# Designs tried in a protein design chat: VHH binders against q9yez8. Part 7

Target 1, 342 residues: q9yez8
Amino acid sequence: MVEARGGLDPRRLFKAYYSLSPPVEEPRDIAYREFAFQLFDGDVYVRHIGFDSMEELLSYMAREAPKNAYYSVARYSLPTARSMEEKGWLGSELMFDIDVDSLEGCGEVLGDSCLSRGYKQAVRLVEALYRDFGVPSTLYFTGNRGFHVLADCGWCRRLGREERREIARYFTLEGLRLELIIPRPGRRGVRPAPPSPDDPGLRGWIARAALERGVDLSAVHEAIEDLLDDVRVAIDVKVTQDISRLARIVGSLNGKAGLLVARLGLEGFHPGDWLSPFRGEVEFRASARLEESRILGRTVSLEPGRVYSMPAHIAVLLQLKGYGAVAGGEVVVRAAAGWRPL
Short names: E, the ipSAE of ESMFold2; O, the ipSAE of OpenDDE; V2, 0.75 times the mean of E and O plus 0.25 times the DockQ between their complexes.

## First folded at step 1 (VHH)

Design D12 (framework vhh_7aqx_2)
Fold by ESMFold2-Fast, scan of step 1:
Structure D12 (fold): chain B 342 residues (1-342), chain A 126 residues (1-126)
Amino acid sequence: as target 1 above (342 residues)
Amino acid sequence: QVQLQESGGGLVQAGGSLRLSCTTSGRTFSTYAFSWFRQAPGEEREFVGAITYSGGSTDYADSVKGRFTISRDNAKNTFYLQMNSLKTEDTAVYYCAADSTIYHDFSYEPSAYDYWGQGTQVTVSS
């Protein structure tokens, strides 16, 4: 329970959450991972932290109540070393970052519709990694405005920056040589076969996109720009190419929205109260206008100067994003038994 | 509450050089990626150059490649933009920016940056 007057202190809210021994997913090979945290006090980052067990990690988070919590996709022989050279790099998982704010029409726009678009791209990436590379991967909501896809395979761990960049470029279609994939009709002595949905790689993606649009496979070149847009994934290439990247701890809170980092399935993503540990009905004083928006399954609109009664999880999100402050009521913080989408 | 403060701007003749500095707050410096952006009158903010948290990677806008160099000095919590062979087209307000994502590489988009300086004017005369 946290009292609400003149705005909630996010530090107290996060501390209340972490004090409840919340469900946090154990990073694989925890003792070989570097941990890093952004703290509320002084807005400082602490890094080069290691844990030998989940109990140690949970105890740290309960004590420190971090604003943001991360672990390295890299494994290190000495994760607490100050320099990357001294850490003794043992390999890194593939990491892909899909930032919803980078999608057309979604920058600075609150709303579940943009999250749905990002989720669909993340699902497409997971499916393509398995189909084209034989690599299983896991999908995560970052607790604000993005999705992470992590893949750990034997050959993947030792890839360098250049190889990781080329994998990312495969999905963004950067540097695509279309003529090698969809040859134009009219080349003498050869009749190019149309792409088939059973074709490997990008040819199969384009063929499936064409069928979904009702485009004749023999005429795919006539709709090629739309088809390429249907198959691209909005990945941050700089994230994927960096072997030292940090992923967010699943079950931790994201300091920008107050929402949980959550592992997702491929059968749908429906933002709602399950993404937040904060409960209760509170009074929210708006200081900024918000056009009608669907936020965590609720329709919200705000006019400056007005006071609204609303669920605490929405009020916390709106306060963290600068739309106003909680003006009254009590926030109940609950550990949830399940944080998974239907 | 992270503060960024630019210095080193001013008036210079075409073909001259300037070094801009951006001083930042303490313990976060070594985990932040840093970038320089510029804005000419009536135009949008454009990317100039960036450096990763490790200093191991840099990138530049095509218009400044070979003329500008970005660097960082972790001991001084400061990063720099060395501008050589200045052209009148380089006249703009220059902003330093920091991405607070730990060990994150830099972004080319202004909206990815959490912290900004107030800007420093660079004027290149012919």
Scores: ipSAE 0.000, ipTM 0.149, lowest interface PAE 16.8, mean pLDDT 82

Design D2 (framework vhh_7aqx_2; at its last look DockQ between E and O 0.01; V2 from the best seeds 0.00; counts 0 for: pae E 21.2 > 2, placed apart)
Fold by ESMFold2-Fast, scan of step 1:
Structure D2 (fold): chain B 342 residues (1-342), chain A 124 residues (1-124)
Amino acid sequence: as target 1 above (342 residues)
Amino acid sequence: QVQLQESGGGLVQAGGSLRLSCTTSGRTFSSYAFSWFRQAPGEEREFVGAISWSGGSTDYADSVKGRFTISRDNAKNTFYLQMNSLKTEDTAVYYCAAGPYTDEWYDSTSYDYWGQGTQVTVSS
């Protein structure tokens, strides 16, 4: 229970959450992972931290109540060393980052529809990794406006920067010569076979996208520009090529939205209060206009200077985004929140 | 707690070069990624380039790729933006920033430590 009278301090909310044995997912091979945290005290960023057990990690987070919490996709023999050379790199998971704000029309919108679009791209990436590379992967909501896809396989850990870049470019379609994948029929009398949904690689992905759009497979070359928009994944190539990258701890809070980092299934993503540990009705004083938006399953609109009664998880998000401040009421904090797919 | 100080800005002719420096706290230098942002009069702040905590990864805005290079010198607790083939469109106040090397590094709101800015003016 956190009182909002006199204003809401996000640090107190995060401290309350981490004190309640939150549903934090244990990173695989925890003792080989580097941890990093952004703290509320002076916004200090600390890294080169190691833990031998989940109990040590949870104890640290309960004590520090971090604004953001991260672990390395890399495994290191000495995760606490302060240089990459001294850490003793043992390999890194493949990491893909899908930033919702990079999607057309989503940069300034706090809408569930943009999250849905990002989720669909992340699902396609998971499916493509398995189909084209034989690699199982996990999908995560970053707790703000993005998705991570992580793949941990033996050969994946040993890939260098250039190999990771080429995998990322496969999904962004950067540098693709379309005529080599979907040749145009008729040149010199050549009529190449249409792509099949059972074809390996990009050719099969284009064929499946065509079928979903109702495009005849023999006419794929005529609709190729539209089909590429359905096949591309908007990932950040620089994230994937970086062997020293940090991922967010599942079950921790994202300091920009106050929402949980959550592991997701592939059957659907429906934003809602389950993404937040914060409950209750509070009074929110708006300082900025927000046109009608669907946020975490709720319809919200704001006019500057007005006071609104609203669910605490929406109010906390809006305050962290700069739309106003919680002016009254009490926030109930519960740890048992989060999507748990099969 | 982390303080950033820019230097190296000034006046330069189109086609010329400038090197900006950003000096940081020695105690936290190894924990942060560093970036440069710029803001032209009447415009919003935009990303220019970034370098990871290890120096192994760099990224640039499309408008400056091939012309600008970001680097870091761990011994001096300083990172740099080498700007070549400057255009009048590069005229802006340049800010250095420090933040976590994470999924949101292109977003200016992801950086909690900022320098005060240094003016770069490119004349035709």
Scores: ipSAE 0.095, ipTM 0.596, lowest interface PAE 6.8, mean pLDDT 84
Fold by ESMFold2, look of step 2:
Structure D2 (fold): chain B 342 residues (1-342), chain A 124 residues (1-124)
Amino acid sequence: as target 1 above (342 residues)
Amino acid sequence: QVQLQESGGGLVQAGGSLRLSCTTSGRTFSSYAFSWFRQAPGEEREFVGAISWSGGSTDYADSVKGRFTISRDNAKNTFYLQMNSLKTEDTAVYYCAAGPYTDEWYDSTSYDYWGQGTQVTVSS
């Protein structure tokens, strides 16, 4: 239990969480991974940390109560080496980052609708990796405003920067030559077949998007801009190119929002209190205006200077986002908060 | 919530064929790989083969390569192990398993869900 009278210290909440046997998922090949943490003390970033076991990792996290916790998508022969050259790169997972703040109209919006839009794109990415590349992948909520998709496959581990860039461009549709995929009717001497939902690659995805919208497959060019928007995935190509990228430790807390990094299924994503280990009702003193928004399933609005009664998981999020501070009440910390939807 | 159920085991003569099925109940494992393992009395569980969600990637233990084929029918939530040219050494309890698709799918500790097993006995 963390008492909130006189203000709430996020460090104490994170310390409590990590001390309660948190549902942290062990990274594969833990001894080959570099770990990195951002600590509350001075917001310092500590890198080049290695662990030989999950017990060592959990002990570290309980002791240090990190603000943010990461491991490398790379496997290294010497992950604790201080220079990247000396680490001995053995290969990296493919990582895709869907940053909700980069979606149109979402950069200044604090709310669930943008998370829903990001989730739909992340699911499309997982399905396309499977269907188009034969690669199963894992979908994670980042604990803030994003989704990561990780794929660890033999053929992709040693891919270079340019090959990873081209894979990412497939999903962003950057450089798309639509004429080669969906030729227009009426070309001299050519009568192209319409796309089919069973077609490989982007042609099949466009056909399936057309069926979902009720667009006739023989007339997809009439709605093509909407169909391309349905198929496009807004990933950060630079993240996917980066063989040294850090991934968040599943089950850790994200320091920007106080929410769990959670493994997700493909069956739906409904933000709510299950994304938080924090419970209780608290008084929250607003210091900034928030226009009415749907946050973690609750409608919230704030006027500076007012005090509001609200659930702890929302108040912690708002405080970390700079909208005010908890002014009273108690926060109960439970490690049993779900880290994946059932 | 989710269960894996093997079927199709039994007694078969050496040189014969047998088809095992593994069905799931509950949600789909669209992001999971599926595998078969087997365990003879007094032995550790041994990897037999695996198939990715798409069916586009398969792998087999050297001892069964060319004789066994894994396939899946995602619409029926079922995957199969076709065993041909059976040998007495193939006698074991066969288990189906589901877990994340990785290049470590030979390792039984990589799998989250397991069936109860079905006995396959190959007589000479």
Scores: ipSAE 0.000, ipTM 0.104, lowest interface PAE 21.2, mean pLDDT 82
Fold by OpenDDE, look of step 2:
Structure D2 (fold): chain B 342 residues (1-342), chain A 124 residues (1-124)
Amino acid sequence: as target 1 above (342 residues)
Amino acid sequence: QVQLQESGGGLVQAGGSLRLSCTTSGRTFSSYAFSWFRQAPGEEREFVGAISWSGGSTDYADSVKGRFTISRDNAKNTFYLQMNSLKTEDTAVYYCAAGPYTDEWYDSTSYDYWGQGTQVTVSS
């Protein structure tokens, strides 16, 4: 494998990575997708870009070294057109965005615990899409503090904004009429059957949550708020309802953390150095305080003005997050060897 | 932005020595590689040698190994090409370059920053 040692400038690091012909996933029907890039220079977004082949895309990325790289969940007849009308919408994948920022207590720079919680919700989403809607989906880490779930099906592609919004609400539980799902006993002594884990939809999920918490199925009403918290998925409804939303290119780097956009399985998620193409031991000069946090499997704390020795994948992340800068050493850049989850 | 400026070129007799300097200005990068290239009239630009920012790693073209040495003075933001036992075939415009340190740092396309070049002429 070709190795490159990047500089202190994030642009140079990213350029080194993209110059190594990294494993970037080709979007389906690439010629029908709009591409967008945020460049380091001025943080400018370049939109309405089209490619006819993966080779062209990779060449562009190698040349421009984007801070962030995106493609449209929509397919268009003319993706380079400036207006949506001219683009000729042909359909869109269903996209869900889970950001750990929406989770309570998740304020750290990139805490493993928060990522784990986010991942758990994402897995729940994937399972629910399949079980409740019959739709297979793919889960991705966004390379920072979120997860994307993409679902592609015939009827999915044709959904409009409102239908997509309703699907999103199913997962957020917005507007949920609980009495319709978990009926209360009537005045005449009629007791509805307790929910069963085999029940369809949210009723089944509530029952499963109850079992996991050791709550008797006949007493679900007593713990319903906690159970709903387990069932709820914190997705961004605005992302899901948008038929023209952009998704991150798989195998690209996230400019906020310097981590890979990575496809994930359902077997588990353990953040580590495999999410970064950057290797080596470097000196990092901290410019801001960071309370003790678990980041990519390492305990990290920072005091302003101090210099630390640390792995490059951590240092680059911290630099991009504004906690300081690499002050010495060389960063080796690799073409994401082994970036697939274990 | 990194700026590079070569100096020290000139006319020298075969068997003589010459020392080229490349002064860097602007943003400094600890993980950059600095290289010397040369281009003779009618020829393609060719790799001469390279040094890492720290000066810990060097590499040379086979044609100059044992005769040329690259060094780095970090305090002066300057790296050098010491050329000994010069030959007429060493006549060229010499360029300094800076870019990421890669396994293929002999490839000119790997470098983003270039000096203007300095003429070295070796007479018989």
Scores: ipSAE 0.000, ipTM 0.208, lowest interface PAE 14.2, mean pLDDT 88
ESMFold2 (binder alone), look of step 2: mean pLDDT 80; pTM 0.825

Design D3 (framework vhh_7pa5_2)
Fold by ESMFold2-Fast, scan of step 1:
Formats: structure tokens, C-alpha cells, sequence
Structure D3 (fold): chain B 342 residues (1-342), chain A 125 residues (1-125)
């Protein structure tokens, strides 16, 4: 239980959550990972932290109640060393970052629709990594407005920055030589073979996208820009090429929205209260306008100066995003029945 | 409650074949990726193969590519592994795994709740 006087204190809310022994997923090879946290005190980032066990990590999080919690995609022989050179790099998982705000029409808009679009891009990435590279990967919601895809494969751990950049560019389609994949029909009776959905790589992806749109496979070149948009993945190349990047700890809270970092399946993503440990009904005083939006499965609209009764998980999100403040009521903090990071 | 029951293992000579089956219950089988994982004597778990929920996306460990074939029957809630050209190095306890987490080089004890009891494959003269 957290009391909402003079606005909700996010630190108290996060502390209550971490005090409940929440289901935080153990990072693999925990003793070889660097940990980093953004703390509420001073809004500072602390890094070069190591743990020998899950018990140590959970004790740290219960004590510190961080605003954000991260672990390195890299494994290091000495994760607590201050410089990357001294850490003794042992390899890094492939990391892909899909930022919903980078999608057309989503940059300054709250809403489940944009999250669904980002999720579909993340699913395409997982399928393409698997089909084209033979690499299994895990999909995560970042707890705010993004998705991470992580792949931990023996051969890919040792790839350098240049190789990782080229993998990322494969999915963004930078440097695509389309004429080698989908040859253009010539005037002089040139009749190139159309792509098949069974073709390997990008050619097969384009063919499958064409079939989904009802585009004749022999006329793929006429719809090629739309088809490339269907197969392109909006990832941040700079994140993927950086071997020292940090991923969010699954089951931790994202300080920008108060939502859980959650492991996702590929068969659907339906934003809702299951993404939050916060429950109850509270009074929310709006200080900014919000046009009618579907947020975590609910329709919300705000007018400045008005007080609204709303579920705590939505009020916490809106307060953290600057739309107002919780003005009354009580927030119950618990692991919700049926909440799972998988 | 998730239940996975593996079968089809046995003793076979090098160059022989075996087909493993995994009967799944307690979850919507058609919604999940499924994997085969093996544990050789004195070694940790090794990922072998994964298949997507629809069966259209398949991946193999380099050690088994060209020799093993993974498949599934969503109507029967059953996962299969056809193993051809078996080698002594394939000797291991083979497990069916649900929702593997897409990591391929180490599966801690926490993944045992998602694995079945295993089926023994022994390749020797």
C-alpha cells in the first residue's frame, strides 16, 4: 500500500514493488555480467556493478529500488573494472532495439496501436533472424515504448562491431542491391523468374509479403516500395553494433512509464494491467490535454484542471509522462495473479 | 500444468536412425516454439533444434545440420525429431522443451520445469 498525498512518489511505489520479492528473471551467467542502475537519488547512473548470485541482485534491488535496472549483453571476465579494456570481453549477445517513437505517426502519441505496430516489427525480426541466420532470439517489451530482441548464439557472441552493424543493416535494408534480389523485367523479352515464398532470405520475405497484400508474384516490382516497408525492421543500428550495450532486467520497472519489462511470445501482444504491479482506484488531477487514446486496454482522455477517477496503473503512467499527478486514493502494490514475464 | 513426455530413444549402431516423439499437454501447443535439447554424459545441456509455432521456421545446431529433422503435428500436440546418420557423439539424454527462451549454449536448472523426463539415445557398437 502506497499513500498518494501531494502527488504519488514513484520512489516509494518502486520500493514497495521490489520489497515483494518480484519475479525478476535471472540473467544467464550472472557473475560475468556488468550491472547498471539509474537511481532516484540524484537521478544518477551507477555502473560497473557485479553480482555472484541472484540473491545478491535481488537484495540490491530491494535496498536501492532503482528507477531503471540493466545488465550487459556482454560477458566479461572482470565486469566490475572501470574501463571496457580492463573488463576482459568474452563476447556479447546480439541486441536489437525497436523504438515505437521512431515509427511513422507514433513519435508524440500515447496509445496501444503504436505498441502493436512495434510488436509486429519485433516479431518479424525474430522470425527473420531464425529463418535467415538460424539464430533463435527472445522478444521483450521494455516497459515503456519499445521492444528488445536478444540472441545468444555461440558464433554470434564473438562478432565485432562491423559484423553486428552489417547484420542490423540487413534488417533495415540499408545498402540493399534490389536488382540482385528482384530483377526488373526488360523491354527486350527479358522474363526473370518471380520470387517464391520458399526462396531463402529477403527474396522469400518479399514474396510472402506480396502474397499477404494480394500482389501477383510476377508483378512484385510494381509494388516493391510497399513490400520493402512490410519486410523492413525499424531498428537502431548504433545499438546493435555496440558490444557494450545494456539490456533491461526482465521483471524490473521502467522509470518512464512504471510498467514491467516483460518477456513476450510471438502469437500476440495485448497491452493491459498485466504489465503493471499497481492496483487500486485513484484520483488524478490532469495538468495537460490528452486526446482520446487507448492506453493499456482502456480509453483515456484528459482536460487540464479536471480531476478523474482512474485505475492506479494508468494514473502512475500518466504522472510519469507529465500529464498530471495522483491527487488522492491508495495504490496497492502486488504481483498480479496471472502476471508472467513470459 | 505443463507436461512433456519424450519417447523413441534406444540403442543404435553408428550410421543408424531413430525418431523421437514428444507428447505435450497442459498448454496450447500450437502457440509455442518447441525445442529439442540434449545432455551428453559429463556435459551440460546442448540445444539441438527449434521449430516455430506454425512449423514454418526451423533452426538446427551446427553439429546436427543435414542429419536431423525437426517437425510438429499441432493437431496431435506432438513434436518429432528424426535422427539420421547417428554418431557416437550424439549419445545423450534428449529433452523436449517448451518456450526455451532462445538461448543456445547453457540452460540452467530453472528450465527443467519446461523439459520432459527425457529419452536416452545411445550410439555404440
Amino acid sequence: as target 1 above (342 residues)
Amino acid sequence: QVQLVESGGGMVQPGGSLRLSCAASGFTFSDYYMSWVRRAPGKGPEWVSTISSSGSTISYADSVKGRFTISRDNAKNTLYLQMNSLKPEDTALYYCAKDLGYSEDYYGSEYFDYWGQGTQVTVSS
Scores: ipSAE 0.000, ipTM 0.114, lowest interface PAE 19.0, mean pLDDT 80

Design D4 (framework vhh_7sr4_2)
Fold by ESMFold2-Fast, scan of step 1:
Structure D4 (fold): chain B 342 residues (1-342), chain A 124 residues (1-124)
Amino acid sequence: as target 1 above (342 residues)
Amino acid sequence: EVKLVESGGGLVQPGGSLRLSCAASGFTFSSYAMGWYRQTPGKQRDLVADITSGGSTKYGDSVKGRFTISRDNTKNTVYLQMNSLKPEDTAVYYCAAELSTYDEYTPDWHFDYWGQGTQVTVSS
């Protein structure tokens, strides 16, 4: 980045936030989790860190003010050991990563509509895990452009890489033999039974997607590509197959957007200022063009060289994304919890 | 196939110098943070130094001012220049590769790669 002498230093903003002892979701069995951080000093990653309590974690974050903060989905008997072999693996939660940027039309474009599409896939994944596998899971916004789904069950903690990969492929539909799930109709008068919304697995999901589109269940083959797209989840299989993966600490900031990692419900996701601890109106000097976009509930467009008045949470995001820098005004930092169910 | 091959270890007198090299192959070297760790028998590995893909460095407190880490992305090699060596620096030194880029959503820490280690002995 071009150094904006006189602009806001993101390091100072993150330090201000963590100094407020912000609400952070406690990872279950915290003493058995490995922690890792990306620091502002030269983008250095540090890992193999352990904490006995939330107070120790918050003290560390207040001192270091990390760019990104993570904890292992694995539990270890010795989380501070330098090698995976020495850590003493005790099992890992199932982890699923939904990449908004992989969705059709959602490349490197800032926009709330793409986040909403990713959220819809994440909700479907949570529902399918429960319906098809009997596994409760929790949905998280990663603080930038993605969603994580974590599932913690006694039996699933012990699954190896191959079993986890097979679960992920169930949701991506990789290797699907559709004819085994939705048999093709034969000659006239010789037809397989159509799928029912009460059918188990993918068959039931296809039937429910058909009903949502107004497609006759006897005519699913006529819309099968759209229906498969409706039920497919854009999961990164490599994330799910990896027993040593790190999840983001809920209530921490994502260094790419300055937004909170937030636990989400299933009723809806409406991007807005609640995803940021930064408040106030500031002056933003644009250095790059941004075509009209809906960002955190606000319509934004930028032309290079212009100065704009805008909310601090949007200005911070745009600065971290390389569109310019905050040039004036004051950012008020508050302890924000992200989404919190009652 | 991923490989990290350490070299440059050996026996040196207190106050002497050694330069360790770690040659990497089988992955996109420039995208990885590289580090040096050391281990004595019966203890866990300690961070000696690391260097990000962008070239920023961090050192363990016991080696600050004496050791220098550097990298050459053209040669896929990371180096550890060790000066003013002390008997306490005697250990097996391990090269490690840790994904420092491609981390928009989740770090890919399972791509941590480790060399076989190289012995450094500081004694008369």
Scores: ipSAE 0.000, ipTM 0.217, lowest interface PAE 11.6, mean pLDDT 82

Design D5 (framework vhh_8pnl_2)
Fold by ESMFold2-Fast, scan of step 1:
Structure D5 (fold): chain B 342 residues (1-342), chain A 123 residues (1-123)
Amino acid sequence: as target 1 above (342 residues)
Amino acid sequence: QGQLVESGGGLVQPGGSLRLSCADAGFTFSDYAMAWYRQAPGKERELVARITSGGSTNYADFVKGRFTISRDNAKSTLYLQMNSLKPEDTAMYYCAAPSGYDYESFGDSYDYWGQGTRVTVSA
């Protein structure tokens, strides 16, 4: 338990969580990965850290209680070398970053509906990677306002920046020559074949989107802008082309929201308290206005200067985002149920 | 503070019925895909049935048509209705929940397990 009388120290909360030896997903080939952390002291990132085992990683996190925890999508022969040329690059997973804040109407909006929209785009990306590139991938919630998709395949590990950029552009539809994919009917009585849901690539995705909207496949060109919006994925191309990019450690906390980095399935994503290790009822003193918002399955609104009783996981998130501070009560910290230390 | 607690097991005659319940005391139950597994003495745990947060279900071939998985999100409770029970159904039954992904997408990845409830089909 962490007492919040006289204020809440996020470092103490994170330390309590990591002291429970929480479940953390082991990165494949851990000894070849560079680790990096943002520490509470000085908000500085420490890099060029390596571990030979999960026990070493967990011991480090229990001792340091980092604000944010990362591992390289790259594998290196010498991950602890201080220069990139000395690290000996062995290849990198494909990484895609879906930033919810980049979605229309979602910039700086603190709410579950925008997270659900980002999740749907992440699911489409996973499905399209497999269908169009033959590449299995994993989907992750970043613990704040984004999703990562990681793919580790033999041929894709050694792709260079340009090939990675072209894969990313396939999903953002940047540079799309639509007339080559969905030709307009030209000559009366002679028409291009309509797209089929079984067609490869973008053409098949457009056909499937049309069927979901109830649009006749022979008339997809009439609804094409809406269908492209259904198919497009809002990924950050600069992240995907960067072979040295860092991913977040699954099971670690995100310092911006106090939520867990979580591996997700494709059947649905409903933000809730399961994304937080923090429990209890606390007093929260608001210092900023929050319009009525659905946050982690709860309806919240704040007026500056008012004190509210609320669940600890909501209060921690709101404090980390600058809406106020916890003013009283106790926070109970837990690891995932069914894990060895429980 | 998340704990899965199974109940409803017992001794029944072949052809009988039982309803198992699994209560989640600490999590936002509606956000989880949930599953029932079983383990007979000397055997490995095997998947019986699974339900997504949206209500989509999947069943092992050996229980199709006999067992029904369902959920009540308002009560934070998972159910397994077992009909036409056979001696081969005798096992310890476990409730399981993932940490944020389900087995259908990425394999069986369940982090939260209950203590189990025993089902014995009869004489």
Scores: ipSAE 0.000, ipTM 0.101, lowest interface PAE 20.7, mean pLDDT 80

Design D6 (framework vhh_8cml_1)
Fold by ESMFold2-Fast, scan of step 1:
Structure D6 (fold): chain B 342 residues (1-342), chain A 126 residues (1-126)
Amino acid sequence: as target 1 above (342 residues)
Amino acid sequence: EVQLVESGGGLVQPGGSLRLSCAASGRTFSDYAMGWFRQAPGQEREFVALISYSGGSTDYSDSAKGRFTISRDNAKNTVYLQMNSLKPEDTGVYFCAAQTGSYYEEWLSPTDYDYWGQGTQVTVSS
């Protein structure tokens, strides 16, 4: 129970959450991972931290109640060393970052539809990694406005910057020479073979997208821009090419939205209160306008200066996003929300 | 490797606006997260604003949120801080800083930055 006394302190909420020993997913090979945290005290980032066990990690998080919590996609022989030379790099998972704000029409405006669009791109990426590269991967919601896809494969752990960049560019379609993938029919009756859904790589993805849109496979070239949009993934290439990137700890809170970092399945994603540990009904004083939006399964609209009664998980998110402040009521904090794919 | 030069500081009246620029030399500018910090007389340096190397993520101190906007132009190797509704307590030397390495994109502590500009003075007074 956290009482709102004229603006709810996020530090108290996070401390209440971590004090309940919430479920946190164990990073694979934890002893070889570097950890980093943003702390509420001094708003400082602490890095080059290592743990020999999950018990040590959970103890640290319960004691410090960090604003944000991260672990390296890299494995190091000495993760607590200060320099890369001393850390002893052993390889890095492939990391892909899908930023919902990069999607057309999705800016920083809150809305579940944009999160669902980002999720669909992330699912496509997971499927394409497996089909085209033979690489299994895991999908994560970052707890704010994005998705991470992480892939840990023996051959890909040691890939360098340029190789990772080329993999990312494969999914963004940057530098695509479309005429080499989908040749156009010639005026002299030249009829190139249409793409098949069983074709490897981009040709197969375009064919499958065409079938979903009801486009005849022989007429793919007439709908090509829409089909490319269906198969393109909005990847941040800079993240993927970087061997030393940090991923967020699953089960930790994201300090920008107060939502859980969550591992997701591929069958669907419906934003809702299960992404938040905060419950209860509170009073929220709005300081900014919000056009009618569906947020975490709820319809919300705000006018500056008005006071609203609303669920705590919505109020906390809106306060962290700068739309106002919680003005009264009590927040119930739960250790487990339905953040795991059930 | 990265050299930073701030500009755009000056004297402004309360409620006024200033736009600070930080010009970076070097081909790696787009690989660095960039931050703005300030230091009032006799105080430690404090965080003001941060922008990731892609520009897709920004953070602000509580005092800057809603009044300041950080942005970057990677083609010009420049980061900007647009400051609106300036208050006397905003007075200080403003520093541009580059985060080196890629352990984490969003850095708020001065100790996490390796490259610093010499600073530009902002004075909010009538």
Scores: ipSAE 0.005, ipTM 0.266, lowest interface PAE 10.4, mean pLDDT 82

